# VHH binders against q2ydc9: the designs that were tried, part 3

Target 1, 344 residues: q2ydc9
Amino acid sequence: MASESAGPAELGFVEAAPSWRLRSEQFPSKVGGRPAWLSAAGLPGPPELACPLCGRPMAFLLQVYAPLPGRADAFHRCLFLFCCRTPPCCCGLRVFRNQLPRQNDFYSYEPPSEDPPSETGESVYLHLKSGAHLCRVCGCSGPKRCSRCHKAHYCSKEHQSLDWRLGHKQACAQTDNLDNIVPDHNFLFPEFEIVIETEDEIMPEVVERDDESEIIGTMGEAHEEELESMAKHESKEDRIFRKFKTKISLEPEQILRYGRGIAPLWISGENTPKEKDIPDCPCGAKRLFEFQVMPQLLNYLKADRLGRSVDWGVLAIFTCAESCKLGIGYTEEFVWKQDITDAA

## First folded at step 1 (VHH)

Design g7 (framework vhh_8k46_1)
Fold by ESMFold2-Fast, scan of step 1:
Structure g7 (fold): chain B 344 residues (1-344), chain A 125 residues (1-125)
Amino acid sequence: as target 1 above (344 residues)
Amino acid sequence: AVQLQASGGGFVQPGGSLRLSCAASGFTFSSYGMGWFRQAPGKEREFVSAISWSGGSTYYADSVKGRFTISRDNSKNTVYLQMNSLRAEDTATYYCAADRTYGFGSKLSDEYDYWGQGTQVTVSS
């Protein structure tokens, strides 16, 4: 059984936000749109963001801003989750971690202003301070450029073709405003801010039913007929699902649960990872649970009809226990997808 | 007002097939998990099948696996239960139910918020 020594979970909820609040310098947690990259250097490349099964570019799903207290090298820290949206696949998932010390090449040492900036314009930012160019479709690293205008950048031939069909063919001759005007490619998920609240204050720990299992054990099954009758009504799987629903019932709009090092809350006893299924970090450290995405998020993604091909019970994200700085940029971590399915 | 209208029941010979339909109104159907439950005379209500809000996840009771198929059409606000290879033991009133809280369905009847009036299925020679 899992220990709760790591403390209570923090719950994530979505809300609409002005575009300036979702920019990188605000260190947002957010769903959908384009990634608000943390480091402007060392971005994952197109191969790291391609679905391993179909090879197509993955869509940005969400990011969680999750600094580590007491760690100077993780003063700013963010996790970026991507998913495959191509119907023949729809199962590819990848997650990346990036972290920066307080003194860095990209952001002010002082905290960001809570006042709107003088430029609250909703223009798309497709060029980072590092000199890196971002894909016009997805906002990920865009090393490929349009051969005609040399100003539009893309992560892949797929996104270059998509943009050409839906906007760039006409706009290619009008390159002076290219970075400021981007068509809707119907590829990105709807964009929302993630607001975090502590579960401890919202949803106190559920009062027990552990007593029944202990009572059965201590009784030594003195009344087999009664115990068997009780057991017939509710399976172990039904109890796991009930625990899941009970934990969420007071805040059914939660789309995310964050708790580094706690036990994941599973929707069922099926398709849970074993220790051997969670690879170690390349640095040699074990991975531990950090956060999970709840099925409630699907209701917000469905609003654009585009997310209808994506489905999950729970997505569980595991990260390096040491939160290592192996390399100079974005480090790939591990994601496990749990679906409730009746096996064929 | 919330309504769940179950239909498609009737009399059928063993080995036959029936398709049950549950038409929903008065709530955002596409955000709800849906379930089918049945109750035979003198017995408690038992789980048959459930489907998540998107149709991506389905559940079946062991007694109906491989014979029954649950599906939904969110454009028509309808959930279906295709019942094949029917047996005398399948005789019951079938109820459709909506799980408001989480949209992915449940095997537990007490976790459903809205219930239909039911449709009778009788499997007899």
Scores: ipSAE 0.000, ipTM 0.258, lowest interface PAE 14.1, mean pLDDT 78

Design g8 (framework vhh_8k46_1)
Fold by ESMFold2-Fast, scan of step 1:
Structure g8 (fold): chain B 344 residues (1-344), chain A 128 residues (1-128)
Amino acid sequence: as target 1 above (344 residues)
Amino acid sequence: AVQLQASGGGFVQPGGSLRLSCAASGRTFSSYAMGWFRQAPGKEREFVSAISGSGGSTYYADSVKGRFTISRDNSKNTVYLQMNSLRAEDTATYYCAASPTDYSFKTGFGQPSEYDYWGQGTQVTVSS
């Protein structure tokens, strides 16, 4: 495993960022908008990005740039999470991993510049170095071409119809820069950078402390017995939820917890995955926990844009223990959803 | 991890037909793209055909296009190569191979290096 996963968890927070900092060349971790694809080749196709429950195109939720130190084949490594936004479903989830060696066909061997590039505009670039075209609505692979202008590309007829309704019909024959004049389809989530900070280690004594057992003054012994009685009636479920709330209260704005190979932090004891629920990687390796998405992220999403909210307690992402590179491109990994209602 | 067993080869006269099968072991067969390659004595392995994990995309070498059809049955963990209008130049040992299913397979399906798992092969001889 990576040496970073031996320490305390790393916490992810959202921040506003200029659009140029969220481009693929900057290797961002980000929420919302269109995916900042790592490899320009081998993108998941429309079938791989269709909701497993309703079959409709999924929306990009977030990506985490998570290289593995000491692994030449994982010098650049990124995880891409997608979710269904189509009512009444809004439940489907898929996650993909992509990794590249330092020497590759897409990026400089040298680190990216921290200075703004000469072009800092909010133009949407829907063409990749591989020659692949991206969907004007979602930024995923767009093999369908507008039959009239031949300049607009789409992942699905659903997104083609959505774009046509919201502006492409008027622009189709007359536009010289379709990438620059993309309307808001109310399909993408709001876009933020994810910044990662190390969680301060919680002393075991502090974590195990029962604040209700605190005794002050001459009345302490009677109160101690009452508090002890209350604590003894705490269910396993109450203890799990309390642990979760305690961890969240230390940094309430955390939208993500990263720790490759550590144990996930569950909101309840219900609907947690068993070993049999986590499929093995196609390479034969087991999957291990890599990161989880916290319910706090929901506060940053404009989920009501489509007339139905996406919802979760925790999303836990499991990846190949070997972080295998069996072929080219994007490998599907495993995501488990634990709902908030399971904690009530 | 996947293990592959190719079968269905044999002797056939020019113009005849054969159906090759490649049986795979493993829980995630539908996540693998599958390819068929052939090798005649003294030659490099040549691409024949490939199919995506879902079966939605198929690819053929120009020399077999219109004559061969690749298909799969994920419920039986098997990929098939239906060979029609066979010619003497189709004589070779036929190998099946597996690669993780992803969109990038479209750019690499013809290269043996893109496949991680290989079967033992089955001999096809087209002769009068």
Scores: ipSAE 0.000, ipTM 0.095, lowest interface PAE 22.9, mean pLDDT 77

Design g9 (framework vhh_7b18_3)
Fold by ESMFold2-Fast, scan of step 1:
Structure g9 (fold): chain B 344 residues (1-344), chain A 125 residues (1-125)
Amino acid sequence: as target 1 above (344 residues)
Amino acid sequence: QVQLVETGGGLVQPGGSLRLSCAASGFTFSNYAMGWARQVPGKGLEWVSYIYSGGSTEYQDSVKGRFTISRDNAKSTVYLQMNSLKPEDTAVYYCAKGTLYSRTFEKGFGDYDYWGQGTQVTVSS
């Protein structure tokens, strides 16, 4: 039910990690790079990963490994978030859920080893156990193949052209070395592990405070004219903002807050979803809040300083309250973007 | 203690260029949006540009295409490159810290929670 995770949030932080730790069999939560797919079958196709606003391929943003302890069909469970990286759009978002029982066709029944495997190299795995081929650029489903070598696969003509220009033209006849000759396409976000820590353990004595007079009084750097202006125009919006600021200031490096069924932490009272704005799951169940992406993540994504790039106040992810199993594939869930400005 | 120190102002002829710098201290610079506002003599403050913690930028219509805002998180510094300067750009330019970690301030000078002492830019022949 909706209440099974009600309580303190878990906080996500980014850390550098060796590539082997971010492979699918390690069940990672991660930012950037290529998706570490959970099920090798039923991957979202290129139409499902195209930006709903501009139609171009979306970039993988992050995944959160979030199993449900009480559910045998959700022993392994992962959420995958994608965003549009194409200026001037940079607004499209999609999120997918996949889950597996403990006994499955892809992974060992026993936990993964904590020791490095014998092969720890920078190998790119572009073919899954299911027989699915992955795009050489983005690591998403790649049904299109190079007409010359028939070995390289792509999700789109855009990624095929990008790879061709950056080296595949020379490498096309060397099919044995294709997995070793993957250039940096400048399409993927930088890759990091997401480490989850419980908010209660990190901040056991922190309680929500709504004390506007105290906050104003601690702004000793502000000019008298500024303080007078602020005091006169304090509003409900200012209180919402202060709650957000207080929660963030206690752990400024948090890039994610996870809490299935809790209330989201909004950056403002503007552009928050109403119940009617959150679609029901195709299975008929309502959706509930599961996690949110904090603005701090933007500092890690190599945002372009000279042009329009990805940007948000908060991204809030809502998932099926029943965490339903519709077939064997990846189920699209719902993402809400909150920004407090009207700029495009 | 939050401190913002603006430098780079001066006297320049119409059509010329200046680069303003703002050195920040007393807070985790990379977590906050930063911006520039200007005080025209005898008039109120007007916002010029802002840059979010993730690097996205916004500009006032009158400076768009002429001014470029950028940041260097390693140096805790935000910059304003001003090209094709006009006499109406004459003002005291202020650096401002955003009120949250990202795209959280509204357009306008009242959206910032800290201001520096300012640097004078004069555009005249």
Scores: ipSAE 0.000, ipTM 0.139, lowest interface PAE 19.2, mean pLDDT 76

Design k1 (framework vhh_8k46_1)
Fold by ESMFold2-Fast, scan of step 1:
Structure k1 (fold): chain B 344 residues (1-344), chain A 127 residues (1-127)
Amino acid sequence: as target 1 above (344 residues)
Amino acid sequence: AVQLQASGGGFVQPGGSLRLSCAASGFTFSSYAMGWFRQAPGKEREFVSAISGSGGSTYYADSVKGRFTISRDNSKNTVYLQMNSLRAEDTATYYCAADYSTWPGLEYSDAHEYDYWGQGTQVTVSS
């Protein structure tokens, strides 16, 4: 059995969208805000969503809705990427995969309506059908509750304290719907829909046959000097960066590239993963490339004036090649970070 | 410094088999993905097959899938292409190439991604 190319990449772009279109029932791909969780059960707990380096709650960065055609167990499938937003750390990354069959306990068998609901739906619903409560700050699992009102839920003491200072102290005596009155904590990234378009397959400039033949064949002194001069003109690093720039220049606003099983597009030849650097799935399958986050996304994150130490050249997401259902809920996958400082 | 020595080409009748070898020196072989490309007279160079640095992932052009098998022996710094059920349209000069990327994918079919190229070995399939 051989692995085959998935074809051309799909490119992701950000667009403003009404809040109802970014809810779980719409199966969105999106940046920022709170996660639009797929399964209402088996959510990652606070330990799984804590930064592996500093232990602070991570911020939701983006999700990609990526079902697998022909797989009954992956009719709905979504990848959720989180990053540390706590200075001085800002280095932790985690990614989770969740998938559901078409017949499930959470969603209609029929496709979602493309028409707006009768209500604009400005409220934030922080209680899932499973009975799980979501953190009032980040929208991740919130098993801790306010000891005074018993209505506000939190993932951590950090988020409870943040919410208390920014609004909950005044709202704690409120007996009305607390879920509909959520302040801006300046913790979440700005929220956008991710719109997908297919990239045409673009082959790099074809090397002329005659030039290549001269390199392979027997050469005289003048030809040897000329070929040595030409060979020194472009290093492997220069070729990698040229390929990157060419792919980006075609669509400069691309914030992600999706192509399950294709090769990642690297900004440089430094700090690229070798096969041994990508852990196998706990199910025993290899991981393969699924999508990457482009540096262009950083421009949208900095628009909130909170671009504090979050930085990358490329984030490459690798997932189980079998897309296994290892547990009842969210399965952790693998993220590789290539920094811009790795470029020449 | 870096050297790739392709061999094993020759004349064969349709339906026959050949095994190509590419011996590498001057670099850490297991750190490089290896590929095979071919060029027929009057045509552009085309992708045939690729293998990751560990040998765990292999890729084939649709035209050779099921007939050709790529493999490598990292202890011998050699990559192989086993060609079965050869056809007249397989007639070409076959080149081996090395790419510092060990990760498989569409990139393996991109000739410009390869850093080092062998001298080529001629395969002729005729009656």
Scores: ipSAE 0.000, ipTM 0.135, lowest interface PAE 20.7, mean pLDDT 78

Design k10 (framework vhh_8fcz_2)
Fold by ESMFold2-Fast, scan of step 1:
Structure k10 (fold): chain B 344 residues (1-344), chain A 125 residues (1-125)
Amino acid sequence: as target 1 above (344 residues)
Amino acid sequence: QVQLVESGGGLVQPGGSLRLSCAASGFTFSSYAMNWVRQPPGKGLEWVSGISGSGGSTTYADSVEGRFTIIRDNDKKMVYLQMTSLKTEDTAVYYCAKIGYHSTYLPDEKYFDYEGQGTQVTVSS
């Protein structure tokens, strides 16, 4: 039944992409930049996007476009992961799920065009079809409006002050192309497309057996008692790390493993969640594993390798088993962080 | 498939010098920290030195600090260990190692991904 194995996972890799491919109407999976929101209404507010540990605005980390086949209410479905980027904290994490039926108020019933639009410039669109305004710094819901120009919007006084210092003070009286002229605030992560491929499709057809399997098979019945004694001396921790290392070594560039309902791949036996550590959905359903973020992603975020910035061993995302629909809004799901320091 | 091929070992007198080389393939070389680890005769593995993916940061075990220098050439996919003032205690098989799951140069050998043969360094009169 394969419940004791990791199962086939889909692997995520980062690639550079033109900005138009990472817009909401292309239904991207992506790292960094501003969120490519799915529903244009019901966005999480500033309190929901504040770090649960330090209270400061979180940075967008990644999104995964993960529709559910056979579910009309989840024809479009996306998960949005946020993390705290404020030293010394950098520990807060939140994840949100949004889903839409094929017929909706925001997107065409037909698939998006694969051709570039006529306008492919570096324009930043900070207002949505719902009339919602996005923060000029982070691209999250921006209910605070600049009192002087009434055209710039912000999620927080902190981001308003940051933008003011970096040029909005001078640009406030010159609003001709305000939404198209946004400075680099040094708050967003670098932006990449996430390309998904199945593990079975990219792994070699010929899989080498490990030496333990060959030793067991070769020695077989002639050495059963000795083999059992030897097996008892291998630590659980060494086995977990070896399994993790083997899965990573086959495709070292993987930044993501996706497999709704499969077992997560842990870096160690330490700081793994038990069933009681994973909260049930407010709808009453249990949560199940959906995807995990691999340590390899840190190499693309310009993260400090000495842990003085954002870091992790594995981030595991758990979502409502029923993928419940409570309207057009964004539903908070659960994320578990396993640090590299937890490894044996 | 990750391949790491060490070379440059040999017999040297105390106070002598050797340069070890490691040729890497099968991964994005510049994205990973590289390390040197060694195994003295009859002893376990011990970490020697590490260098960040960019080459901007290096670290050394106390026993080799000031005597060894780790260098990398990302264009050639090579990492080197320049050893000077060699001691009999430096006698070991030297392995080039990549961290399997993260780009840090931690001194814990459990985190390193090695390829089998290494290069033998013998310091003797």
Scores: ipSAE 0.000, ipTM 0.106, lowest interface PAE 21.2, mean pLDDT 76

Design k2 (framework vhh_7b18_3)
Fold by ESMFold2-Fast, scan of step 1:
Formats: sequence, structure tokens, C-alpha cells
Structure k2 (fold): chain B 344 residues (1-344), chain A 124 residues (1-124)
Amino acid sequence: as target 1 above (344 residues)
Amino acid sequence: QVQLVETGGGLVQPGGSLRLSCAASGFTFSSYAMGWARQVPGKGLEWVSYIYSGGSTEYQDSVKGRFTISRDNAKSTVYLQMNSLKPEDTAVYYCARVSPYTDLGYWSEGFDYWGQGTQVTVSS
């Protein structure tokens, strides 16, 4: 009787990968490190990548490569999620969408090679094909430069000061090897590839709950009493949480669920967005759900960066229903954070 | 905390000379470019000179050949030797640390710390 508008979710899992596989030319889905930007032009600037709550530079969290079949203008399409890492804030979030047609100024018309390139070196690539410079700390747009060497670029005073203290002061005189001597600033999240698999493929035999509507040949009075008893003891919150736990328990390592236009999987009935909480796209279209980040991702982020913690129950990403192109670059989309109310 | 203290200002006759000194503290002086800027009465702030950490120098066209910037890294001090002073050189002179962030084409945004200034008056 009900019409569903979307198929099953695709699940994302983290895997270690060599650095060359996570470069922009490979169109990666990835967690952590520096963003593998899609378009080399029209990058969000430092104001767009500042935390909306504390104003400090946000850290890159993840990106999802998500082309739209049948859309010539979205042959390449990627979503970039950023979060605040500055205590006590740690609650600012921003997400950006970028898309390109198959014929574009940055990438070959044909798919990239699956074979390792000859230049698989340890170099950090801080210059884009557009000539734009990237911050040595975070890999976001770096319009500020070191006045001494003119070779190091930064998004903010905070990142310049951090780089200066951790090695650039000494390296500034050795400009020819600048990109090969980038220190660990303890700002970036650990880097992993995101591998996507279909939920139906991973979970082929999901046990469904009993059909409560089919009653045959039992005593009606006993059945009615049992239904009333169940209704008193099973709240809507308990049903939502049980559904969440069931979906997670089948693949506990899932860090992401992707399904453009499907219903989000909530950890509770509290702190879910209402229609009015999801702003329309500036193009006039409504936003729809595209993907969510699962709490399992926190285990990968906390293991390497003790003392700098971000916490969430679920992050739900909503994008323009028309996947519009309003400008010459990165379009800001909407992210909703559902917290676990009793988290420490 | 970064502190810059200027000395050596005063009253001088046209054609005279003054030497300004700026004592720096609170940072690794030898690692930063330093500069001088001046505020002319009734006019905006304007840059005068830069000295890079390696010792190379740049000057505003109106002071070239008359002013010389220098530094003493052992004393954490930058100097401005002003010769052949003109009435137009009358201003409050500020010592400043060049921001590592800066494109030096935008000098007014190029400095991140400033001294309190020292008055130079060129008058008969």
C-alpha cells in the first residue's frame, strides 16, 4: 500500500590506503587528512571554512564521491564535511557539494588508472591545477603566505603560527624541499579510504518483525489484551532505538550510510529535524537526505588523537533536491547533528 | 608578550639627521622581518622601510637614498638612520614586526605587532 521512493542504503567502511589512491585524480571517498578537492577552482575560502560558533578553522572530516546517474552536470560529484576540533566548542559543522561534467578543465574524460603512478612519493600536494595555494596545515584554501619565503601558504593566523612552531621556522630557508617536510600538526584526523557496499549485499537475510495485522483463529479477547500490554511497554523511542541497533548490529564497522532520498536512520526520536529545521537551497529547491555519519567513525578518530574529541550520535547530510549549480564552485549544503543525550 | 619600544625621536632642523632605535622582546627577533611606518598629521599611516631576516632591505620611494634601515640581532634591535630630513618627514614613527602571513604589497596589513611610536618633528 505504501510507495517507497528509494532503494536500500549503501554502507561505508574505512580501509587503509596508499596516499596516491586518495588524491583528487582518483575521485576518492575518504576520512581525514586533507581534502581531495574536486574542482581546482571556486574553493570555499577561510570565512566559509571557519566554525560558525567559535570562528576558528574547521578540520576536514570526510568526503563522499557521489555522482548522479543521468545528470551530465554531475558526472563527477563530491560532498565535503568539516567539523570544529577546538575545545570547548567542537560542535560546528559545515558541508559543501561540488560537481563537474565529464568534459571539464581539471580531469581526463577517461577513468583514472588503477595502477600506481611513477611518482608515489611522500610529498604533500599543496598547489592545485588552477594555481590556487593550499594551507600547509589543513589543505584548505590558503590565501595568506609566509612573508619570508613566499612558498608556504595558510588559511589563518592560527595555522601559520602552528606550522612555524613545529618546523617551518627552520625549513623556511630550505624552500626547494618545502612540500616534502610538512610536520604532523596534530590538527588533521587520521586518513582512511571509504569503501562502499550495498546494504542488501552485506545483509541479505534480515529478520523482519512479526506482522501484527494478521490475526487468524486465536481468542480475540486474549489477543486484544496482549496487544494492549505490548503498547503500554513499547514506546516509540524504544522502537526507533531497536531499529537503529538492529541495523548497526549486522555490520558494526559501518561508519556511513548513503541513500539519496531515503529516510535517515535515527538513534532516538529526540533531536530529529523537522521540515522547518532544514533550510531550502538558495536555488529554491527543497533539500533531501543524502547520507549520514554513524557513531562508529568516532572510534577511528579518537584512537589517534587523544585529548581532542568530537562526539555525535548521528550526522545527517541534506543536499539540494535538484543538485543545482548556482555558482562556479562549492555549494554549501546542510548538516544536522543528533547527539546522544547521555554521552559523557 | 611581544613588546616593541621606539627611542630617538625629537625636533630637528631641515637637512638634519636622527637615528631611531626599536628594542624588541618576547619573540625570536632574528627570525622576523622588521619595518618602520609613519603617521603624518592629518594623513593616513604609510610604510617607510622593511628589513628582512636575512638583511635585505626595501624603501618607500620618498625616502630612498636618505634613510637606512639596519638591525642588530644580538641586541634584538632595529634602527632607522634618517639623513637629509625634510618638513614632510614630520610624523610619528612606528616600529613594527612583519607578519609571516603577509604579502608585502599590502604593507598596512603586513604588520602584526606595533610599538607605541616616537615623534619626529622637522622644523626650523
Scores: ipSAE 0.000, ipTM 0.148, lowest interface PAE 18.4, mean pLDDT 78

Design k3 (framework vhh_7n9e_1)
Fold by ESMFold2-Fast, scan of step 1:
Structure k3 (fold): chain B 344 residues (1-344), chain A 125 residues (1-125)
Amino acid sequence: as target 1 above (344 residues)
Amino acid sequence: DVQLVESGGGLVQAGGSLRLSCAASGFTFSNYAMYWGRQAPGKGREWVSGISSGGGSTAYASSVKGRFTISRDNAKNTLYLQMNNLKPEDTALYYCAKLTGSYEPYFDSTHMDVWGQGTQVTVSS
């Protein structure tokens, strides 16, 4: 049983964090807010960040800082996941990978300080070292400019109209403070740091004890009924569900599982990708599993007051097996969405 | 107060059909995943089916897959279970349930904080 699995996965949990810790120079893993871009150059443009299904601008969902040991060209490496928030669509997904060598044009060769910098304010930074302007709403590339003031930048007409309606109309006419003051557009997801812990450290007893008594002792009487029911009507589907549920039940707050090259944990045997469904990288290499987003993340996103919902069973992210470097830019990778559906 | 009220159960012959309903009140129905569970005489409770908050994702226990269909009408705050090709082994009290707190569409009774009183389904041979 143990030999059938790769080593322990790393689990991601959300925590509140001061804004300075979520800035690009801290190399954060984070949920929501605006992307903490890695390279300041070669950002995906508005077409690359438009929903592939409805064409509307996507919202930043999360990023995972995932360097590759021993790879000089992937000393800094980050994955950026975007999703559509436009009802009724809300189904479009895109993921981008960016990586930098240790010596680069954007960051110090030495590790970042763990102490707060002298400037820890809540100011929004809408200009990058490359000179690129970021959208005032979403923090993605903003090539469109307000025709009246020429100081506000936007990725799309949709975001320009949203900002105009929510405050820019007055600010455009009144004040020079536009650069630092951005209203709440109700477009961004709530912002949290993702902290990573090994499954082995969190669940050492599970490695040694794989009996159902351990799980029952953790979850209580309701889990006993679940396990008894599954044992009675065990099928391949029930076995897959039991495995998934067992892994989740011991750490219900996990919002992601990271394990480059391991097998994903599926919620069911339905709507899993076949090899043909996972496209090869443009460099010619196969893609392999890197991390998955767990349904628990939805609970944090539903705290958003937009009244809109995004929905998934599991999101599985696949990346180039060679983690190829196609220049300084952001490389699109592959996302598979497993919904818990029996579509017939 | 959160309330779930099941209806639509009854006595039916093997091979027959029934449609169960669950009327929800006291919470924003469209924000929560909903579930059907059942308990047969002399057996523990078992999960039957689940549906996401928006209705886009569904899941079924292997014993009912292909025969049962879960659906919801968020405008009416109502959950449904269409049961076709019923078998004697489907005889049970059927309950609807909702998850409170953390969103987790895994149909685990540990996270099903609210259960209705149930509706009896009896299938004769």
Scores: ipSAE 0.000, ipTM 0.119, lowest interface PAE 20.4, mean pLDDT 75

Design k4 (framework vhh_8fcz_2)
Fold by ESMFold2-Fast, scan of step 1:
Structure k4 (fold): chain B 344 residues (1-344), chain A 124 residues (1-124)
Amino acid sequence: as target 1 above (344 residues)
Amino acid sequence: QVQLVESGGGLVQPGGSLRLSCAASGFTFSSYGMNWVRQPPGKGLEWVSGISGSGGSTTYADSVEGRFTIIRDNDKKMVYLQMTSLKTEDTAVYYCATYSHDWGYELPKTFDYEGQGTQVTVSS
């Protein structure tokens, strides 16, 4: 449930970025890799990051840095989306919100430097300032410890077993460099920065349409009355799909649409949520639309290699209308999936 | 289709060096970790080395640590294994390997190594 009283949507695009730019202190919006956690305390635990359908550990999909202007308690604010990568399930989705005031225990009061640090190495930091340990495979909370070295941490037995087979069995004897020796488990999605641009700034240049008028003239087979007759019989589903395709065609590389409180852009009229399908926040406030993930993102995740050009409809993220502060921890929000099978 | 083509093997004396190459196609190369796996005569598969998609992280089996170096060139879609101080025990068919697209996270059964491999023979 959203209102169109908000301005135009902001569009998200992916770009390659050096690893240092995607660290937590840079407050990134990003796809893939390990989460760049905002608060170092109150991380969601393994049960909260398990797929609600199959129970296996979920993979980090993306995060959006989305502060709320005028809200002192949401000076830093970030949304973290997770999805199940385990066949045959691949359906579970969870989203978490975290926010901090400007004065906090983790980050400088001043903005981060835009210049590269003196050392830009790809060191994996698996221990947070709160004392929390992160899983060597996924970068989520890792309360389980390797019984031999006591240095490697894991969210689950599955990730412990995966890491053991890949190199931890060998590296366990070499504890001095354990945090720097992390193999590629092929569990994480490819990592990209998300760059946000307003629709007003990326509106297309005026397109010359002389060729279109000529093409229409050469058809000669369809009369205007016939075209109007066809339009009168257009279904609601055809109109929704046409609207979706028109909005995408303006910027086909958009992987994200952000607009807190606006209406989502659906791929079809089927399997859209009703107000009662969107649960209220535990604080008692209603949830409202915040952003949606577009099917274009699949091209960067390699999920579309299942033999479809579009395998994924829309993921719509709804958050507490009050953006409530329930402490320093991560608050679970709501995600609705409209599958491509719902499209005409 | 994921295709991996290994080359660079051959006969070498103990203490010698070889550089193995792997040409990859059919997937977004920079997004996947790459591995070298070997099969000695009459034995099962043994993981040798791995490198992250970006090339920033590398790992090695204890038996090859300090002797082998894995590197990648994402522009050329190539993975290399630089082998030095070769031992008779390094004699094996070497395969480059990546995981299947989203289908598995359990080694070694999730490796896609449809390539023919490249034979390395270290003889006195």
Scores: ipSAE 0.000, ipTM 0.111, lowest interface PAE 20.1, mean pLDDT 75

